# VH-VL binders against q0atu2, part 372

Target 1, 119 residues: q0atu2
Amino acid sequence: MLDKKARIRTSREYRNVFEKGKRLSGRFLIIYYVENALDNNRFGFITNKKIGMAVIRNRIKRQLRAIVREYQGQVKNKHDIVLVARAGIGKSSFEGMEKDYIAIMKKAGLFARNANKID
Below, E stands for the ipSAE of ESMFold2; O stands for the ipSAE of OpenDDE; V2 stands for 0.75 times the mean of E and O plus 0.25 times the DockQ between their complexes.

## First folded at step 20 (VH-VL; framework fv_dusigitumab)

Design hh18 (at its last look DockQ between E and O 0.70; V2 from the best seeds 0.80)
Fold by OpenDDE, look of step 20:
Structure hh18 (fold): chain C 119 residues (1-119), chain A 122 residues (1-122), chain B 111 residues (1-111)
Amino acid sequence: as target 1 above (119 residues)
Amino acid sequence: QVQLVQSGAEVKKPGASVKVSCKASGYTFTSYDINWVRQATGQGLEWMGWMNPDSGDTGYAQKFQGRVTMTRNTSISTAYMELSSLRSEDTAVYYCARDSGYDSGEFYFDYWGQGTTVTVSS
Amino acid sequence: QSVLTQPPSVSAAPGQKVTISCSGSTSNIGANYVSWYQQLPGTAPKLLIYDNNKRPSGIPDRFSGSKSGTSATLGITGLQTGDEADYYCGTWDSSLSAGYVFGGGTKLTVL
């Protein structure tokens, strides 16, 4: 699990990201991202009922958290990032989801300039 | 079977705009980003930007920021690249290319259009 | 001028092996997969290698790619006259100005 400090937790925090942040869409994910005033990044996760049953939504959320955690150290600091799962994500493999995350984050320029190789 | 067919050659005056089209076929148009790359005569390849046909999201090279606009018409599987305020330096062959790096989380262009020659001259 | 550096030209006789280097930095080759493109005279570029060392369908195995650190290499064995072309490396740059970058290109002449 992500550290508590690395989580967007309040509605206000989410609202701020949606209102002031930039938006990019991947195949399975949409990310909203905005700079924050902290020394660390915070991540939020949204899965709606279009994704599927609660069990599926929870699985997807766990998978996304795992992906974010794995690459957390390579993300540029001082960003609030919200991941919104798209409807098709339920049919995606973990690897597919991971690749989508990597690609969209690269497009956003959110990986560190001196980041290690991402596979 | 995947094909990208671009519009014909263009001749423009300095200061004008050019809009090149790229019609995709043989695959789901909205599933792959379209990139634009140009090549001046005798010069190398220069990446201009990417466009997500599904969302319409774009990312442009800094050199072209404010001057390039990449759009799409999903109903006809066609991508467009418009370059404004044309200069003689913009004389080049412009390519559209499909990005298939999704599978690896990387970026590479597996299919290319035939190119569109844009000539800017007074 | 190009973000990625390639030798401007290489040459070899038919049947020989050639290598084309591509030098970058930590933010591009160091952090991302490298692709190679072949451009025959008067034609559009063609994908030759992707993901550092993978060949698309139809590309013979005499074409190979490798990556180490911030550099990549394209290898061509059994050189043929039809291999005479320009070759470009490319990769994503994860710097503040995220985007795709190409090498300056290498002209391969088959002697």
Scores: ipSAE 0.877, ipTM 0.944, lowest interface PAE 0.6, mean pLDDT 94
Fold by ESMFold2, look of step 20:
Structure hh18 (fold): chain C 119 residues (1-119), chain A 122 residues (1-122), chain B 111 residues (1-111)
Amino acid sequence: as target 1 above (119 residues)
Amino acid sequence: QVQLVQSGAEVKKPGASVKVSCKASGYTFTSYDINWVRQATGQGLEWMGWMNPDSGDTGYAQKFQGRVTMTRNTSISTAYMELSSLRSEDTAVYYCARDSGYDSGEFYFDYWGQGTTVTVSS
Amino acid sequence: QSVLTQPPSVSAAPGQKVTISCSGSTSNIGANYVSWYQQLPGTAPKLLIYDNNKRPSGIPDRFSGSKSGTSATLGITGLQTGDEADYYCGTWDSSLSAGYVFGGGTKLTVL
């Protein structure tokens, strides 16, 4: 999604994160994450049918990709990270998803020493 | 009218456990994480960990890892902190506090319980 | 020692100004917003400043906050006897043992 090497591509890669990774839940998102053997991070996105119709799921997925792209420079390297949208995410705004992502990434210890978006 | 009301003072012997409760009202309990912070007499504030009331997920300060357990009962909007293998250094006031993380992406404690005094002595 | 460093005490006369410093590192103050808490004698802490410089409802504008690099500052003007309290800075620490950290506290005396 971001760039080609920053994507989790195969079902096997996704299963590895779910089986070996840690899990943290926010209001709208669940993240699964595990260290990888690469020099970079990879991101995956899951939007199940419980969230809504395809147009809604595609919109959510697009918004989550934008959020991840915005903060990717702050994420500690060498992690595979899967974002799973929770059923209630349809009631969230873009800003709500963004705040949720920041909160759970900090609680997971996945943000590096770079400053977050601040004024 | 956000309010966090904690259980009463406890006196414990070394080696025992203590479980402090924190009942929330005036907001949706499952929407905000509860953190626990303690303060020994004449000392500063010491963060112990966070707990997500919706999922039950926790994150503990390394100092307390293995001795602290944070839980909840969502049907009565109540968070709990249990500290085991108590020693005299655990004598402190224990606070629960609501964190702001999911509203702002930044963590601060906007509402605090009144505190629970735990005294560990023989 | 606390992760964040504050002076142990400060004092000033009624009506004057004080500044309370909070010094940290790139993994805490450098990477995250700072909050300040007021603790009156015998009471629970109260949020005074959040997001570096914002006041919650009910906190008068005599209280201000700022952040620069790895340091934060609480300013209190127009000092009143009721401002005598302990003041704590706090922030998230993004290091390996991610969690919240407080300063050691500063006792303010109004004399």
Scores: ipSAE 0.780, ipTM 0.908, lowest interface PAE 1.1, mean pLDDT 91
ESMFold2 (binder alone), look of step 20: mean pLDDT 93; pTM 0.956

Design hh19 (at its last look DockQ between E and O 0.60; V2 from the best seeds 0.77)
Fold by ESMFold2, look of step 20:
Structure hh19 (fold): chain C 119 residues (1-119), chain A 122 residues (1-122), chain B 111 residues (1-111)
Amino acid sequence: as target 1 above (119 residues)
Amino acid sequence: QVQLVQSGAEVKKPGASVKVSCKASGYTFTSYDINWVRQATGQGLEWMGWMNPDSGDTGYAQKFQGRVTMTRNTSISTAYMELSSLRSEDTAVYYCARDSGYDSGEFYFDYWGQGTTVTVSS
Amino acid sequence: QSVLTQPPSVSAAPGQKVTISCSGSSDNIGANYVSWYQQLPGTAPKLLIYDNNKRPSGIPDRFSGSKSGTSATLGITGLQTGDEADYYCGTWDSSLSAGYVFGGGTKLTVL
């Protein structure tokens, strides 16, 4: 579970990322990201009806949250990041989504191993 | 059989632009990013940037930001690299290479084009 | 200048072993897997080692790789004259100028 302060909560917060942020696409995911004025990162997740029924969409959201949680210590601080599931993600494995996330986050310049590490 | 076949050698004047093509075959072109790497005579490899053929997204090395543009035409499975405001120090062999980042989350270039020599002289 | 430091050259006799070092930082080798590329004279680079120590199909097991901390090493045993080439390490650099980086290259001479 992501910490509550690490979540994008309001439609205004989501809109800010979409309007002012950069977009970068992988095989299964699209990320939108923008610097924020906070001391921390915030994450949002979007799955639309084209992905599948609610059970499938909820499973994908849960898997993406787990992936983000696993790698959160490597994400450069002060960013709002929205993960959008692409059509076809339902046929991907957890590992496939994970590797896609790692690749696009590195290419976006958002990963730095040991970022925000505390001794 | 994965292949990357590049366009032929170019001779350019300082201040001009060059556009190198890289035609892919033997795999799904939109599934892997194309990177561009150059090498001046007797020198090492220099990474220039990546391009996602599906989305058109790019990321450029800071040294080339503002001078390089990487594009594609998916209908003919071809990637392009254009370098503008050429200088004599841009004389190099330019390679396209396929990266495997989406397969592993770690980047390496598993297939390379044959290289395109670009000579910039007055 | 390269971000990753390699010796400019190394040499050994046929049948011997040689190692090629690659030194980086916590933002590149320390944070990411290392690959190695072989460039025979007059040819494009070829992937030799990926994920620190794995060989793609067709690369003989006399080529090996390892990584420790912010350094990586390519090992070549049973040297052959056909191994004369330039060797480059490469990895992702996660610093503020995120991107791929190569070592300066090492010329291997078999004599």
Scores: ipSAE 0.769, ipTM 0.903, lowest interface PAE 1.1, mean pLDDT 91
Fold by OpenDDE, look of step 20:
Structure hh19 (fold): chain C 119 residues (1-119), chain A 122 residues (1-122), chain B 111 residues (1-111)
Amino acid sequence: as target 1 above (119 residues)
Amino acid sequence: QVQLVQSGAEVKKPGASVKVSCKASGYTFTSYDINWVRQATGQGLEWMGWMNPDSGDTGYAQKFQGRVTMTRNTSISTAYMELSSLRSEDTAVYYCARDSGYDSGEFYFDYWGQGTTVTVSS
Amino acid sequence: QSVLTQPPSVSAAPGQKVTISCSGSSDNIGANYVSWYQQLPGTAPKLLIYDNNKRPSGIPDRFSGSKSGTSATLGITGLQTGDEADYYCGTWDSSLSAGYVFGGGTKLTVL
């Protein structure tokens, strides 16, 4: 699981990302991202009721956290990033989510230069 | 069958704007990004940017920042690329291309429009 | 001038094998899948290889792709006259200015 310091936890922190950050939409995810003043990245996860029942939402969150954790080393530092699950994510495979995350993060230019290759 | 059909050739004066259209068919338009690539006569391919037809999000090559605008009309499955402040160097064939990168988390263009010739001359 | 470097031209006789190289950096080829495009004279580019070594439907197996480190290679065996075309490599660039980049293109002449 993501380290506590790598998590966006407060409403204020989320608000800051939404208000000051950039937004990009993927197939299954929307990301909001903004630079922070820390030495580490922080991630937030949002799954609303249109995703499905609580059990489904929790599963999606777990899967997204796993994806984020796996690729954490490739992400540029000093960013707050909020992942918002889109309605169709419930029907996607884990691999589909992963690929969507990678693609959207690449579009956002959030993978670090000279980082470990993705492929 | 996936098809991208682009608008006809354009002749413009320097300083003018051109708007090229790309009508998609044979697939769900909002499910794939549309990219624009141009090619000057006798030259190589040059990527201009991507547009997400679902959200309208865009990403442009730095070279075209501030001068290119990529849009879409989802009701008619049509993507648009507008290039302003045209210069003679903008004379090229402009292609729209479908990005199927969602399948791999990467980026590649599996279907291309037939191209639109844009000529900029005084 | 192009971010990815290709030889400007290659040539071979029918039936022979030819390879086209594509050289990049750790920010593009080193970090992302490479695609190859074939452009016949007077036509739009056509996807030839994606994800380093995968062929779209309709592309014969005499076309192959590979990647190692920061370089990619397109291989064409059993060269045919119809293969005479321009070939471009392309990939995503994860540098400060994220975007797709193409090689300069290679003109393949069938002797």
Scores: ipSAE 0.881, ipTM 0.944, lowest interface PAE 0.6, mean pLDDT 94
ESMFold2 (binder alone), look of step 20: mean pLDDT 93; pTM 0.953

Design hh2 (at its last look DockQ between E and O 0.63; V2 from the best seeds 0.79)
Fold by OpenDDE, look of step 20:
Structure hh2 (fold): chain C 119 residues (1-119), chain A 122 residues (1-122), chain B 111 residues (1-111)
Amino acid sequence: as target 1 above (119 residues)
Amino acid sequence: QVQLVQSGAEVKKPGASVKVSCKASGYTFTSYDINWVRQATGQGLEWMGWMNPDSGDTGYAQKFQGRVTMTRNTSISTAYMELSSLRSEDTAVYYCARDSGYDSGSFYFDYWGQGTTVTVSS
Amino acid sequence: QSVLTQPPSVSAAPGQKVTISCSGSSSNIGADYVSWYQQLPGTAPKLLIYDNNKRPSGIPDRFSGSKSGTSATLGITGLQTGDEADYYCGTWDSSLSAGYVFGGGTKLTVL
């Protein structure tokens, strides 16, 4: 699990990201991102019922958190970032999610590529 | 099989706008970003920006921010690049290119249009 | 000026080997995969190498790519007259303004 300080936890924090942040869509993910006044990044995760049953949604959340944790060190600081899972993500592999995350984060200018990415 | 076919040559006056089209075929249009690259006569390649045909999202090079607009019509698998406030320095061949780096988390252009010559002159 | 630096020109005789260098920084070549493009006179660029060292189908194995640190190199063995072209390196730059960047291009002349 991400550290508490690295998590978007309140509705107010989520609302701030959605209202003031930028939006980019990937194949399986949509990210909303905005600069924060902190020295660290915070991440939020949203999985809607369109994805599937609660068991599936929970699995997706765990996978996304794992991806975020893995690449956390390569993300530019001082950002609040919300990941919204798209409907098709339920049929995607972990690797597929990871590729999408990497691609969209690079496009957003939030992610510096690293040699540990899936090739 | 995969093809990007661009619109014909354009001649414009300074201050005018130009809109170049790029029709894609041979693959799922919405599955690959379209990038635009230009090349002035005798000069190198210059990246202009990317466009996601599925979402319509775009990212432009800073040099062209506020002056370039990349759009698409998914029903006809066509991407568009519009450049406004044209200057003589905008005289170049403009290319659309498909980005196929998604699967590797990379960015590279595996298919290119034939290019569209845009001439800006008084 | 181009973000990535290439020699303006290289030349060699048929059958020889040439290398084209591409120098960048930690925010581009040092951080992402490098691609190479061949542009024959009067034609659109053609993908030659992607992901540092991978060849698309149809590209002969006499073309090779490598990357080390903040630099990349394109190698061409068994040089042919048909290889006379401009060659460009490119990669994603993760600096303040994320985007793709090209080298200045290298004109290869086959003597």
Scores: ipSAE 0.880, ipTM 0.947, lowest interface PAE 0.6, mean pLDDT 95
Fold by ESMFold2, look of step 20:
Structure hh2 (fold): chain C 119 residues (1-119), chain A 122 residues (1-122), chain B 111 residues (1-111)
Amino acid sequence: as target 1 above (119 residues)
Amino acid sequence: QVQLVQSGAEVKKPGASVKVSCKASGYTFTSYDINWVRQATGQGLEWMGWMNPDSGDTGYAQKFQGRVTMTRNTSISTAYMELSSLRSEDTAVYYCARDSGYDSGSFYFDYWGQGTTVTVSS
Amino acid sequence: QSVLTQPPSVSAAPGQKVTISCSGSSSNIGADYVSWYQQLPGTAPKLLIYDNNKRPSGIPDRFSGSKSGTSATLGITGLQTGDEADYYCGTWDSSLSAGYVFGGGTKLTVL
């Protein structure tokens, strides 16, 4: 699980990312990101009701948290990053979500090294 | 199968703009990003940027930021690259290429257009 | 100028083996997968190797790739005159402004 320090928690924090940040879309994910004034990164996760029932949305949120934890050591510091699940993410595998995350994080300039599990 | 077909050669004067097209077929156009790469005569490959045909999102190499615009028309599966304020140093062959990023998480260009020669001279 | 360094040229006789090196840094080859592209005279580049050592369908196994540290190597065995081309390595670079980078290219001459 992500540490409390590494979580975006309040509505104001989320709003700041959406209003001040950049956005980048992949196949299954959209990321919003903005530089923060901290010495660490913070992550937020949004799955809206359009994606499916609560059990499906919770599974996707857990999978995205796991992906973020796996690659967080490669993320450049000082960013607030919100992952928004797109409609259709329920058709993706864990691997598909993972590849999508890696691709958009690289294209956003947020990764500093190889983010694949196997080098 | 997968094919990228580019527009024909262009001759331009310094200060003008050029817009090169790249028509995709044989795959779902909105599922893969299109990148643009150029090559001056007798020189190597130079990456210019990427464009997501679904969202319209782009990322440009710093050298071209402010002069390049990458767009698309999804209804005809066509990507575009426009380069403005042309200089003689922009004389090159311009390629479109499909990137693999969303399938693999690593970037490589698996399909390339045939290239479009752009000549900039007075 | 190229971020990735390749020898400008290499040559060998038909049937022999050559290697082409590609040297980078921790922000590119050291951090990401390497691809190789073949460009025959007057044609567009063609993907030859991806993910360091994998071949697309239709590329014979006499083409091989490897990566160690911040360097990558393309190997070509059983050289044929049809292999005369320019060869480019490429990878993602995460320094400063993230983007794709190519080596400067290597001209392969077969006799």
Scores: ipSAE 0.814, ipTM 0.915, lowest interface PAE 0.9, mean pLDDT 91
ESMFold2 (binder alone), look of step 20: mean pLDDT 92; pTM 0.950

Design hh20 (at its last look DockQ between E and O 0.66; V2 from the best seeds 0.77)
Fold by OpenDDE, look of step 20:
Structure hh20 (fold): chain C 119 residues (1-119), chain A 122 residues (1-122), chain B 111 residues (1-111)
Amino acid sequence: as target 1 above (119 residues)
Amino acid sequence: QVQLVQSGAEVKKPGASVKVSCKASGYTFTSYDINWVRQATGQGLEWMGWMNPDSGDTGYAQKFQGRVTMTRNTSISTAYMELSSLRSEDTAVYYCARDSGYDSGEFYFDYWGQGTTVTVSS
Amino acid sequence: QSVLTQPPSVSAAPGQKVTISCSGSSTNIGANYVSWYQQLPGTAPKLLIYDNNKRPSGIPDRFSGSKSGTSATLGITGLQTGDEADYYCGTWDSSLSAGYVFGGGTKLTVL
């Protein structure tokens, strides 16, 4: 699990990201991202009913958290990032989901300048 | 079977705009980003930007920021690249290319259009 | 001028092996997969290698790619006259200005 400090937790925090942040769409994910005033990144996760049953949504959320955690150290600091699962994500493998995350984050320029090899 | 067919050659005056089209076929158009790359005569390849046909999202090289616009018409599986404020330096062959790096979380162009020659001259 | 550095030209006789180097930095080659493109005279570029060392369908195994650190290498064995072309390396750059970058290109001449 992500550290508590690395989580977007309040509606206000989510709203701020949606209103002031940038948006990019991947195949399975949409990310909203905005700079924050902290020294760390915070991540939020959204799965709606279009994804599927609660069991599926929870699985997807766990998988996304795992992906984010794995690459957390390579993300540029001082960003709030919200991941929104797209409807098709339920049919995606974990690896596919991971690759989508990596690609979209690269497009966003959110990986650290001194980031290690991502492959 | 995957094909990218670009529009014909263009001749423009300095200061004008050019819009090149790239019609995709043989695959799901909205599933792959379209990139644009140009090549001046006798020069190397220069990446211009990417466009997500599904969302319309774009990312442009800094050199072309404010001057390039990449769009798409999903109903006809066609991507467009418009370059404004043309200069003689913009004389080049412009390519559209499909990005298939999704499978690896990387970026590479597996299919290319035939190229569109754009000549900017007074 | 190009973000990635390639030798401007290489040459070899038919049947020989050639290597084309591509030098980058920690933000591009060091952090991302490298692709190689072949451009025959008067034609559009063609994907030759992707993901450092993978060949698309139709590319013979005499073409190979490798990556180490911030450098990549394209290898061509059993050189043929038809291999005479320009070769470009490319990769994503994860710097503040994220985007794809190409090498300057290498002209391969088959003697």
Scores: ipSAE 0.875, ipTM 0.944, lowest interface PAE 0.6, mean pLDDT 94
Fold by ESMFold2, look of step 20:
Structure hh20 (fold): chain C 119 residues (1-119), chain A 122 residues (1-122), chain B 111 residues (1-111)
Amino acid sequence: as target 1 above (119 residues)
Amino acid sequence: QVQLVQSGAEVKKPGASVKVSCKASGYTFTSYDINWVRQATGQGLEWMGWMNPDSGDTGYAQKFQGRVTMTRNTSISTAYMELSSLRSEDTAVYYCARDSGYDSGEFYFDYWGQGTTVTVSS
Amino acid sequence: QSVLTQPPSVSAAPGQKVTISCSGSSTNIGANYVSWYQQLPGTAPKLLIYDNNKRPSGIPDRFSGSKSGTSATLGITGLQTGDEADYYCGTWDSSLSAGYVFGGGTKLTVL
């Protein structure tokens, strides 16, 4: 799991990423990302009600956290990164979300290591 | 069934710009990124950048940053690559290609356009 | 001048086997899967191998791929005169500027 230090916690922190950051879109996800003034990365997750019912939104958020945790060692440090679930993500598989995340993180230039790690 | 059809050959003077089109058919245009690759006569392949036709997001090879613009018109399933401040070294065949990165997390080009010859001569 | 290094040419007789090497680094071949492209004379490139060793539909099994460390290899058995082409390896490079890179190409001659 992500520790407290690696979480975006406040509305102000989220707003900074959305206002100052870059945006890249995949099939199921949008990432917003900006350099921070820390020595570490921080991650935030947004699933809104248009995604589906609460049970679906909670499942997606758990899956995205698991994906981020799996690859966090390959992410270039000093970034705040917000993952926004797109409409339609509820129809994707865990593998589909994972591949989408890998692709957009590579295209954003945020991966610094081998992201093909087998589980 | 998947097909990428490019615009015809172009002859340009140094300092001009060229805009090459790439019309996609046989798949959902917004589901895959379009990349542009060029090849000078008798030379190898040179990657220029990617463009996401759903969002309009782009990433350009550093060599072309500031001279290349990649766009699209989703209503006609067409991608565009515009290269400005042309020089004789830009004489090449320009290809569009579909990448399958979102299918696997790895990037490869599964379908290619036929190529567009751009000649830059004075 | 390519990021990935291939021999400029190889040749062999019909029916024989050849291999084409592709050498890279820890930020490209070492970190990402490799693909191979065939370019017949006067035509656009065509995907031949993806994900190191997988063939798209319609590519015969005499074409094979492998990857070890920072190197990849294309193998072609049962050579035919129709295999005369340029062959390119390609992969994502995860270095600072992140982008796709190709090898310099290998011209295969079937004599």
Scores: ipSAE 0.728, ipTM 0.897, lowest interface PAE 1.3, mean pLDDT 91
ESMFold2 (binder alone), look of step 20: mean pLDDT 93; pTM 0.956

